# Ledger of designs, part 34: VH-VL binders against o27280

Target 1, 266 residues: o27280
Amino acid sequence: MDSMNVPEVLEIKRIVEESESVKTFIFSWDFRREVRPGQFVMVWDFRDEKPMSVSLIDPVRSEIGISIRRVGEFTDRVHGLSEGDLLGIRGPYGRGFELMGRDILLVGGGIGMAPLAALADEATARGMRVDALVAARTADELLFLDRLEAAGVNISTCTDDGSCGFKGFAHERLLTLEENHDMAAVCGPEPMMFQVMRILDERDVPAQLSLERYMKCAVGICGQCCLDDTGFRVCAEGPVFWSQELSRVREFGRYRRDPAGRRVPW
Short names: E, the ipSAE of ESMFold2; O, the ipSAE of OpenDDE; V2, 0.75 times the mean of E and O plus 0.25 times the DockQ between their complexes.

## First folded at step 18 (VH-VL; framework fv_marstacimab)

Design j5 (at its last look DockQ between E and O 0.05; V2 from the best seeds 0.00; counts 0 for: pae E 9.8 > 2, placed apart)
Fold by ESMFold2, look of step 18:
Structure j5 (fold): chain C 266 residues (1-266), chain A 121 residues (1-121), chain B 112 residues (1-112)
Amino acid sequence: as target 1 above (266 residues)
Amino acid sequence: EVQLLESGGGLVQPGGSLRLSCAASGFTFSKYAMSWVRQAPGKGLEWVSWISGSGSSTYYADSVKGRFTISRDNSKNTLYLQMNSLRAEDTAVYYCARGSSWEYFGYFDYWGQGTMVTVSS
Amino acid sequence: QSVLTQPPSVSGAPGQRVTISCTGSSSNIGKNYDVHWYQQLPGTAPKLLIYYNSNRPSGVPDRFSGSKSGTSASLAITGLQAEDEADYYCQSYDSSLRGYVVFGGGTKLTVL
């Protein structure tokens, strides 16, 4: 068994309150296990294990940050932890984002901004121009804005209720933004990503989209993260896919799967 | 209750200098980009300068580049405009304007009362 | 002269509809950039009236509306009231200036 497949027990070094419902847990990390934006980790609380977004990758300070939304029993327990408490981390897993060109568009909805914040840091460090469309239901749920601004990212915001920025959906705001990007990276609610992908496809902007599916093994063995009609495993061939790959996927944007593998609506 | 209060205007000779201040209250100052916008007597609005919430990025209209410097002190909730090498065409009311949160490409949702700068010999 | 062209004045009787145009070019509104509108009452600072083409801030009556098409934008005022007498400015961005802020020249609205 190699070190990537066995959880490493790590001390929570620092906790950042990103919003009422989202915390970022920061750990010291040995970067001999390299981490790329768009990859994920499995977080183990010594009872259960869930996939979580990596939002900070800092080799200089030897730190990673894992952003966790409070949505259920597992995440409630993790949100109750303090600095100095322990969590198991295994990974990273999956295919991360690839950068190309010099102008990148990020489109993130809610917690989907987590992997995109990490990507923004890498893109700006490479000298790329970064535009980010940050979307949420309300202003209080817009994530990582201070961090993106400090990194020199050009931010556009939208909220469903209009409490900050453009009132409306991410794809509606996208229609009013500059079309001249070399690539895009998209992560958020799958219905949002589907609509954004269609616009980017019409504009001939190469796009990479990060999907979420139920995961058990995270290494491609159990089949729980499979996509209809292709056999793609989100944990192995994804979670980041090119838009051309997703054009072959019937379920994308139409339904999701529960832990038993049953189709359920978004 | 958002408030923006400009000060520091007055009469100066061509080639002189003046420093404008804008005191902000009622919101988290560091989370908003800020601009200076001016209006010459009887004329329209003209954007002058912009600064990001952190102060890390600044932009200037071509007409003021090299002569004006925008800055902010987030610990004092204050925006500044240092105006050097003033010209007659700089005569205007100068408004402090709050940008939309976090983005350069936005609108100005709150404006100060303005402070008059007159450049004449 | 402004990059965005507005008529110098418009007028209307109380209760009527008026429109104020804002004409740009392929380097600004024609790039599908957003248009915002401001109302300036005599002796006062500008006030945000319309943002992101058609959105109204809290407290702005629904008789004010905005639209954008091609290289132009329009502000419409229905049910014209005496208190609407003011100067109106459109604002957008210009890509030839790397997205710098541009204002229209302003339109004086007179309520007859």
Scores: ipSAE 0.005, ipTM 0.571, lowest interface PAE 9.8, mean pLDDT 86
Fold by OpenDDE, look of step 18:
Structure j5 (fold): chain C 266 residues (1-266), chain A 121 residues (1-121), chain B 112 residues (1-112)
Amino acid sequence: as target 1 above (266 residues)
Amino acid sequence: EVQLLESGGGLVQPGGSLRLSCAASGFTFSKYAMSWVRQAPGKGLEWVSWISGSGSSTYYADSVKGRFTISRDNSKNTLYLQMNSLRAEDTAVYYCARGSSWEYFGYFDYWGQGTMVTVSS
Amino acid sequence: QSVLTQPPSVSGAPGQRVTISCTGSSSNIGKNYDVHWYQQLPGTAPKLLIYYNSNRPSGVPDRFSGSKSGTSASLAITGLQAEDEADYYCQSYDSSLRGYVVFGGGTKLTVL
């Protein structure tokens, strides 16, 4: 087994089409290398490298899954691959989710459901009650519904256009939900996560949120994913943060940095 | 078929204690919130207590807070209500009721037949 | 005394239309919380009649309808029948009472 910092060339074992823009790539995995929901890997297509969340962890089949949304040149190339093709994978990296309590709430938006789907599997396997608020712009962009349902997750859907479930944003739907949970895990667009976090804090629900930033090294060296005022490196101290940690992060929900390091609005 | 069957009611003196049980069947018990609702003779319905599916979250009416404890054993599909420091005004039929969904602190879609609790000297 | 206010009694002749009001406040129905209705026949446990303001469970006749507006809700019964004689309760949630389920005082419906 190679070091986690050396890309391992793996064959795509299976491809699952999750939506029009999202595919899950499944690989054989040696579980002597531990991986947790919320952690990410660096995916290398021999031309470029990008961080991707782990969306499936299956020790029984000795497989992991990586869900990738088609958004640019790199992901376009990856989406063009077939079963049997090769990718380089190094990792896993970062801090994953911690499970606590008996009742857990998952709030996910778009591709943010990827790490939450993996967390849902673990939580349900532990006998936890899992409620999931799955949000997307439209019904066709809702991810992992069948998978979550099969795992025994209670699902509530939210779409911007009302094509499925609650019409509106995730935080708006959350305001209408009255049951409190022992813990919440949140992942999606940062403005969504910001609003959701505020509601959960008001309700005294411990919350973990997974952040997305430009990551280059994944090992806390380059500093490109460093959060303002705190020095938190998303790749090292994150990507999963507690709400109390994020409360110290000025840029959270307000702006991000582009590849050149410039502040840009969400 | 969903079934809820209350038991444990009876006559008790003021200041005494009583434990109610509700046996559930016909559904995945742990996935549903449960409540106790009581009705004094000739009076209306009064919500008493609510418990989440896992039992991690509980709520109580002010009238019973500090005296009653709601709990559940999901392995036995049973809901409980421990009633301490009972008062005459606690005299009522106590119903076990199933919450319909986690999405809304909402309605009770199934009710038991109720068990009578009488607090009297 | 109840958080939600209902008339103590209503009556109607067979075939008539009757309405039962449920008046709340800004802390419950006024917050756009859903209202549910229950029917309780004499000597029996309550039964769900209307959920989420206007939905009927399976087995409930379309003679029963619910509505909500502002801080109030209403249950309407058309084509009143003898078997409709019962107590009816509205139910909602009140945010000022942390985690509190609230019921109306109940309305006794008499079929003349």
Scores: ipSAE 0.016, ipTM 0.500, lowest interface PAE 7.9, mean pLDDT 91
ESMFold2 (binder alone), look of step 18: mean pLDDT 92; pTM 0.944

Design j6 (at its last look DockQ between E and O 0.01; V2 from the best seeds 0.00; counts 0 for: pae E 10.6 > 2, placed apart)
Fold by ESMFold2, look of step 18:
Order: structure tokens, then sequence, then C-alpha cells
Structure j6 (fold): chain C 266 residues (1-266), chain A 121 residues (1-121), chain B 112 residues (1-112)
């Protein structure tokens, strides 16, 4: 019973304000339960449970960090918590990123930079060269820049409104960047990821992309995280997919489904 | 809104030292790379030095390496340039400029009005 | 000798179109590094005019445009006005300088 997928109640050890809308909640973690960049956890506030990105994986301090953007009632309640308060955590779940080669490109939009920040730490620790394109709607939403800089990551920024860095979309900035990376890792709004994937495919850069879908069980049983036309379960076969796997997914970049299963535009 | 104000320029003899300051306001200083760019009288722009938002990385043009030190105090929103072993060819207006990105491939979107450094005997 | 080569001067009459070239090499513009442009009016600090090859900051009229191809970039100014008389600088990065900032030598635009 204790080994089943039931949330473990953990104390918030530390809170880092990443932006006005994003906080990282730090917990003690027993790394006998391995965590890989790109995996996610389910966060329980004793009323509701939502999937959240793991952004910090620190076996030396026995700490895990979970980054949460304030977007609704659940996340508003969580943002109101203080150090010492409790949250339930179950996981980690899903397939993480696989590193290859010597040079990696990260392309992150908004909160999608959270799993990429964790990946950047692992890549730099392995001696890889890391370039990151960090995208947001506006400058105040660019995440993890200080942390990436301190890790030695080569940063490019873009904002929709031009308030910081390149004015425009991530894929437009990508067209003007160096083309020769051994791999790419992409996470962010699905329309952005679709456009970025097309460019990377044309350049023959192997790419892994992390998807977001509605989740209930997180262990692949209930089917709520399935992708159209493939039956892939984001919580089990993903959330990280190779670009070749996503080339078969009709809904990718075109529409999404609400919790009731209705098709809605991006 | 964004303001950069240089100070500390002046007349100095060869081999002397000066410390330039740039007071920044109107933005979150610690999130931006900062640069010094100079312009000798009647000449073009020459990049001198840059420092990352946290201050952990510093960069120098070959012409100033070993003589100039860039630094920042993020608690005071101030950029500095310590200039030692000054030479006549260092005579220029020194501009404080805000970088457009944290690292490579950036542009300078805001510039101060500059401070004049004159090195002469 | 500047890493990025600009003509020392260009001129045009009011209403004309002028272009200012910025010629680099395989270690800078030829590596697909971005090109930015600055306008410096007499006695003033430089002002950002074009960034990331062709983007215009707010307040810069669309008669200023930029482009990049191969190892070179160009700034075009249409509908030339007397107040456009200034020095213009291109800027990029050079990998032989470990990705350090380089400026072109500058171009003085004279409005006749």
Amino acid sequence: as target 1 above (266 residues)
Amino acid sequence: EVQLLESGGGLVQPGGSLRLSCAASGFTFSKYTMSWVRQAPGKGLEWVSAISGTGSSTYYADSVKGRFTISRDNSKNTLYLQMNSLRAEDTAVYYCARGSTWEYFGYFDYWGQGTMVTVSS
Amino acid sequence: QSVLTQPPSVSGAPGQRVTISCTGSSSNIGKNYDVHWYQQLPGTAPKLLIYYNSNRPSGVPDRFSGSKSGTSASLAITGLQAEDEADYYCQSYDSSLRGYVVFGGGTKLTVL
C-alpha cells in the first residue's frame, strides 16, 4: 500500500520567487527514487492535484525543486503557502530527456523552461556545451536566466512584445541562430514547439519535445493523457517524445482537449 | 524610464588610474548584462568590456585586458570600470550600455550620455 | 582595419534612398551572427536603430530597414530627411574574438 502511487506529504523547505507569477518550491528528497530531467510530479494541496515540472534535481543536498506558475485556483492556493507548510507529492512520472553528443540546444517557452533548467544542470555537469533560447510573452516572464548564466549556459532571449531580446516568436529567433547542435530539447507552448520542431527537422537536428496534457492517474491507466491518432499516453510514453514520434500526432500544434475531452483551438 | 548615468571621467597622466561609475535605474539591473563602449575623439565605437547580470562572467577587449576591471554592485544598481595603467590611446568618451541578452548575440538598447577620459602628459 | 567594413561616407538628397553596407567575414556575419545598427547624431550617444538584422525598436520609422546576406549586411534609409544626417554603425560578434562584440568603422551620412 505504501509503495503505491499515493502522495507523500512533504514540508516546503524553501521557496524561490522566479518571477512575479512563478515560484519554485524546494523539498527534501530521497534520491533512491531517481528523478530525471523531463519527468514530472503530481502536486496535491489536500483539495486538488496537478502535474508540475521538476526544475531542480540536487542529489548532493538531497533536494528537489518544483516550479509552479500561478494560473488558477489551485496554483493561487499553492502560491499562498509559506516555508514549513505541507504539500503532497507523488512521482516522479514519465520519460525524461536523453542526452547525446557534446552540444545541446534548449528551447523553452514560459514555464517550459523548468524541466530544461534541470536538463541544463545535468548537461553542464557532463561537460556539454549548452545553448538556451529562452522565450516568453514579455520580459518579466523570462525564467531561470540567472541560474542558467551561473551554470555557464549560452543564453539567447526572445519576447513576443520585444521588451527583452529578440522581438518575435522562438522559431523566428531560431532561424537566425547557429544550426549545428548534436541535439535539441524543447518545452513550452505547443504551437511554439510545433514550429521549432519543423525547423529542427529541416536542419536534421535530433529533437526531444516535452508535451503537456490533462492527467488524472499519471501512471498510464486512465487514458486521460492520450494523444490523438497514436494512443500515446503522455504520462507513460512521454511527456518527452522524439520529433519522429510526434510527426504522427494529428493534434500536435493544431488543437488541444479540455478536461471534458472537447477539442479546443490553441 | 531606463536611465544610465556615467561619472568619474577626467584628466589623468599616462600610467594613472580612474574609476568610472554608471548609475542605473528604471529596470531590474541584476537581470541584464552591461557593457562599456568607448569612442575616441573623431573615431568610431569600440567595445571595451562586459559583465553578466550576476557578475560571474567578465569579458574584455584585448586592448584593455590586464589593465581594466569591470565590476557591478547589484545592491546599488551601479556598474564600474576600474582603469589602471592608462595610455594616451585610452582617451575617449566612455559609454555605459545595457546589453540586449545575457550572453552572445546581443545589442545595446540603452546608452548613457558618456563620460570623457583624457590621458595626457 | 575594422573587422566589419563600412564605407566612410555616403550622401543623398532629401527624399532619396541610401544604403549603408557592413561587410564582414566567415568569422562573424558569415557564421550567421546577427547584425545591429546604431545612429549617432552629432554630439550625442548612439541610439539603437535596427536589431537582429531587421527589427526596429519602438519609435524608429519604417523608412529604416535592415537586411543580412552571406557575409554582409545593409541598412537602407528611404525618404531621406535632413535630421538623418548622422554617423551609422553596424555591430555583430566575431568568433575569432571568442564571440566578442565588434563594431563597423562607421559611416557618415550627409544629407545634401
Scores: ipSAE 0.005, ipTM 0.516, lowest interface PAE 10.6, mean pLDDT 85
Fold by OpenDDE, look of step 18:
Structure j6 (fold): chain C 266 residues (1-266), chain A 121 residues (1-121), chain B 112 residues (1-112)
Amino acid sequence: as target 1 above (266 residues)
Amino acid sequence: EVQLLESGGGLVQPGGSLRLSCAASGFTFSKYTMSWVRQAPGKGLEWVSAISGTGSSTYYADSVKGRFTISRDNSKNTLYLQMNSLRAEDTAVYYCARGSTWEYFGYFDYWGQGTMVTVSS
Amino acid sequence: QSVLTQPPSVSGAPGQRVTISCTGSSSNIGKNYDVHWYQQLPGTAPKLLIYYNSNRPSGVPDRFSGSKSGTSASLAITGLQAEDEADYYCQSYDSSLRGYVVFGGGTKLTVL
């Protein structure tokens, strides 16, 4: 019943080309409405609506950024927009990341780096040491490297094809890293997150993971993003979950539901 | 049920050393920051030291920095405080406290009953 | 000498409302760091009373409430009861002390 559920029509202030397939759309934001890394907003292009993670939180400029990967009709339309064009934004929604300790590990894959980039900014601003393992299929798909470096983040990269950094998957790279951290934040393809979580658990590193599910209402009503056996709604109880919570989720890393509700593999 | 039990307190002369222990049970010990908080007789609470869940990060109050060392053995679910070069002003009940997740710094949701340390000639 | 300043004592009659202030500075509460409160009954260890400014743990009655504004926080107790007689401490974080946890000096609450 909060005004936050009504989309606010906002002008695209700037567009940042992050990669061939990813753009960050920047909006003016009234920070009387608090937003945390890990939370998402619903983006409305006046035809369709999709959940998107907040990737930039800048209280100094009074701006937020939303990074969007071009993957379908909706995102195609959005990617066709220019500075000055309008989008509807409602939110933020969901549970964001919590920070603890002094040393934090970020593990991100592809567009999963979006919320982690925002978290990195906050963590570094608070004087935390931040290590980031940034994964992608190819070098061209690695996101936010310059931004992270500028923030003082220690970056390790890995790519499936070996075009940059470690050749292999994020969990494989993680196995080569011996240092433990006080906490980890993870976001990316769910199979990646599953493997990363396993390793972190074995190392007794507290971990938070951000899930992606098909979301319709974003307010915990429609149940479309409900996780099997737990009743967890990704939009309400998540999208950020502790590893202990996800250990109870049978489908995690194994399957997901399509828009029709059918089980489909990752 | 979360339980914290301190031990190792006692009487020690100035300049002496003492090692405190805190046995934890009822939770996954390695997942939580742990702290020592002390209270001098008739005085208020003073944060002494903290250690991250993995033990990779340690924190100290200026009053004890260089003299005290916090550590933990997660295989034994035990928190330690090595106190060297003890001073009369270190006399206090020392509490073991479990830390929460936090932004910047969290709160202490569980406390032990404390162990008394007396530094006197 | 505590970083956070509390009144040394407050008192009230049963059923009354009492408030305990916690005054900080621009390096702690003023930086919008969260404030937590603890109750310490005579001869016992501290107990968490309020966390993140205004949240109550399980078992803490709703007659206890917390608030924060500017560089100060406040604990309010309504419907004062005899068992509320205790020491109360506020706690926060101070950035000027390189990430130190800081406590208030404590307030002794006497129920008349």
Scores: ipSAE 0.013, ipTM 0.511, lowest interface PAE 8.9, mean pLDDT 91
ESMFold2 (binder alone), look of step 18: mean pLDDT 91; pTM 0.944

## First folded at step 19 (VH-VL; framework fv_marstacimab)

Design g1 (at its last look DockQ between E and O 0.06; V2 from the best seeds 0.00; counts 0 for: pae E 15.5 > 2, placed apart)
Fold by ESMFold2, look of step 19:
Structure g1 (fold): chain C 266 residues (1-266), chain A 121 residues (1-121), chain B 112 residues (1-112)
Amino acid sequence: as target 1 above (266 residues)
Amino acid sequence: EVQLLESGGGLVQPGGSLRLSCAASGFTFSKYYMSWVRQAPGKGLEWVSAISGSGSYTYYADSVKGRFTISRDNSKNTLYLQMNSLRAEDTAVYYCARGSTWEYYGYFDYWGQGTMVTVSS
Amino acid sequence: QSVLTQPPSVSGAPGQRVTISCTGSSSNIGKDYDVHWYQQLPGTAPKLLIYYNSDRPSGVPDRFSGSKSGTSASLAITGLQAEDEADYYCQSYDSSLRGYVVFGGGTKLTVL
């Protein structure tokens, strides 16, 4: 089998336009390389290499899907590709989500819904009840709603501008929802994840959260993805962490540093 | 006014058990991480254990892991420490300390007066 | 022995300045974890004196100050008074121990 540390050059089989800014790139995949929801791949466009979420895991069709938000030069170049074009893929890497119990809550912000969509497919296939809180700035940035509905997921939406569903932030909507879940899975902007984690901890709901950090090696050698409070490597011990593990991380969601190194709120 | 009042200390023989309690008042107890910190006679401070506001997450120093169990009852505003398999080196004053609402490893802003545990035959 | 090292004792005359050091390692203070300080008067519980390296709680006079550099932290007391005679502890977090809260060994301050 191929080394997980060397990119395999794969042809883009299909492209799904999820929104104006998000595309899902679908590749044929040999599932001797196991893939779990919450794991990531390194995508190489022959100039640069970036971590990307796996959003579709389909062993029946022998396919994976990688959802990519256009946010800069690398992702602009990838969004300009067509079916038949080539990308390098390393992986999968990292620790994925673990399912427990029979009732799961998903809380996703923006592109963070991508790994949760894969998890939702697995959870519903197992006969679990899945509730999803899908958050974005505006209605047209809400991702995967049709796919989640088709899978039997119970969807609540929130948008910052109120254009769809609850007007406000994900954690504000969460406060209005009933506590009846065996676990939660959370992925999105770090400030959102911090607020959601705090609420879920107070409600005694076991939670797993998916973090993003700079990655270079993706196998835990270079140290670029470390969480400074604990030494956890996001690429090896994460990207999915239990909330208990993250409670030891001072910087998570609480502050950032300005150019002078001073702590400032998000 | 924030108050923390420990109780349940006493004299116990090695291998015995005790349960400590800490009654909390003057703040929203369920929002705060709580810790136990101990101090052996004539010695310094040693962190023992912490618990999240909801009780979902617990943390232990290696010296007590497997022998001590931290818990809380938010309906009674009470923190507990169940101490089993006690050893002479567990002899100390045990303090109840309030942490922050988001982390167990920050500063401790309020402390109780402590309860003495003596492990001796 | 403590992960954070403090001198066992320090002394000074009234009105003078004293400093108390707290020396850690690359797994705690050297990883930029914050340092907090506690004062423990004889026969009493500890009380928070300095937090986040240099901040003072309400009611703590500004003659107490803290700083951090490299792998070490320092508590400075100026205008020393007889009532400052106490034990002083530093506290931080050590990532090498899978997330331990650590205290220094303590420093007894004697006012001459």
Scores: ipSAE 0.000, ipTM 0.408, lowest interface PAE 15.5, mean pLDDT 84
Fold by OpenDDE, look of step 19:
Structure g1 (fold): chain C 266 residues (1-266), chain A 121 residues (1-121), chain B 112 residues (1-112)
Amino acid sequence: as target 1 above (266 residues)
Amino acid sequence: EVQLLESGGGLVQPGGSLRLSCAASGFTFSKYYMSWVRQAPGKGLEWVSAISGSGSYTYYADSVKGRFTISRDNSKNTLYLQMNSLRAEDTAVYYCARGSTWEYYGYFDYWGQGTMVTVSS
Amino acid sequence: QSVLTQPPSVSGAPGQRVTISCTGSSSNIGKDYDVHWYQQLPGTAPKLLIYYNSDRPSGVPDRFSGSKSGTSASLAITGLQAEDEADYYCQSYDSSLRGYVVFGGGTKLTVL
């Protein structure tokens, strides 16, 4: 893995407001250090450190983007930052998405669209046909629609309240889609991913899913992100897993471990 | 041991029909994509068709679209190729192969011995 | 005629090194699609020789090797032996086709 374990202090070049709760922070990046869609970085605000997915990879501008949803104390602080402010970034870490075939289906929920947006850019650049099912609770929480459209992605939307696109959940919308795809990439709430994976498996569509777990070290040492029964470390063997791998993970879609290591239901 | 055994080949007139079968054993049949690949006498390999494990997805070469139908019966561990409107250029040895267009199944790791199809007046 | 282009024939003496090229385009190998190789002995069915560009199945000697670069792939055979006389085919995928499994035209290897 081409990762740096020492945080590099980087200046926020610009901030994109994706939604009311999500911002994308843009940084200069030396692309001698490879980064792949699906990999994550550890973001350090000089007080705490959290794993965040890379949502933008731009070799032309020598930039990366990190999309962060405002969900707690750490992200509150980060969302209070301005252009020109500093953050520590170390990484990238983890296994990213693999691309194969001609046609790819992306299924994303909420902030889960972050790594998928980066994957969409790569896939389209490779000349792949990309369909994206973008799901959110409401229309104003749908992420990266303009960006995806500009990239040539065929977009289907799904909202819980029906404010945009299909009214319902992502797996319900997926059931109404009959297109054939060579592979799928999925990222979002784990219950969503669980249902989506089941449908894709029934359709014999190879699927990769990006998991979210509490990660402390990001280098496979501390074990905080270890998945039950398998010994998979989300930070090392993941966060992107094949559906076959996740089929061995009992906790997937059922429960997770909190920072104290306790089982908590989804 | 993985085994694939083709049958159903023979002589048929142009415009005729033929159904090929491939009996599979030695592996969980329903978990694998299966393909038909043909080879005209003295010529190279040509992919013909593929089908997903469950049979939900099928793929065809342009040369056979609309004329050939791939199917499978997982309860019998058997792959089929229904060939209609046969042409002289369809004359070939037809191989059953494990694999398809997917990366993890994107190569053909096992092949049958093939069955000869001859289309001639 | 074939989407992937191979030399129709190559030859070598026992013990020599021979290479078989497989030339694609921007719609297949150029898109970084994997290349696989098959060996077909006279009168037999094809056999998987190399998969995922350079991996060897069990039972394939290490004197067989595969590589890929740009829009082309190559099969190398070192220490050529009489039993290596066969037809060799490369295989990949092409994004411009619906039936996007594609084979090379095949190369006949003669051991002198």
Scores: ipSAE 0.000, ipTM 0.488, lowest interface PAE 14.0, mean pLDDT 91
ESMFold2 (binder alone), look of step 19: mean pLDDT 93; pTM 0.951

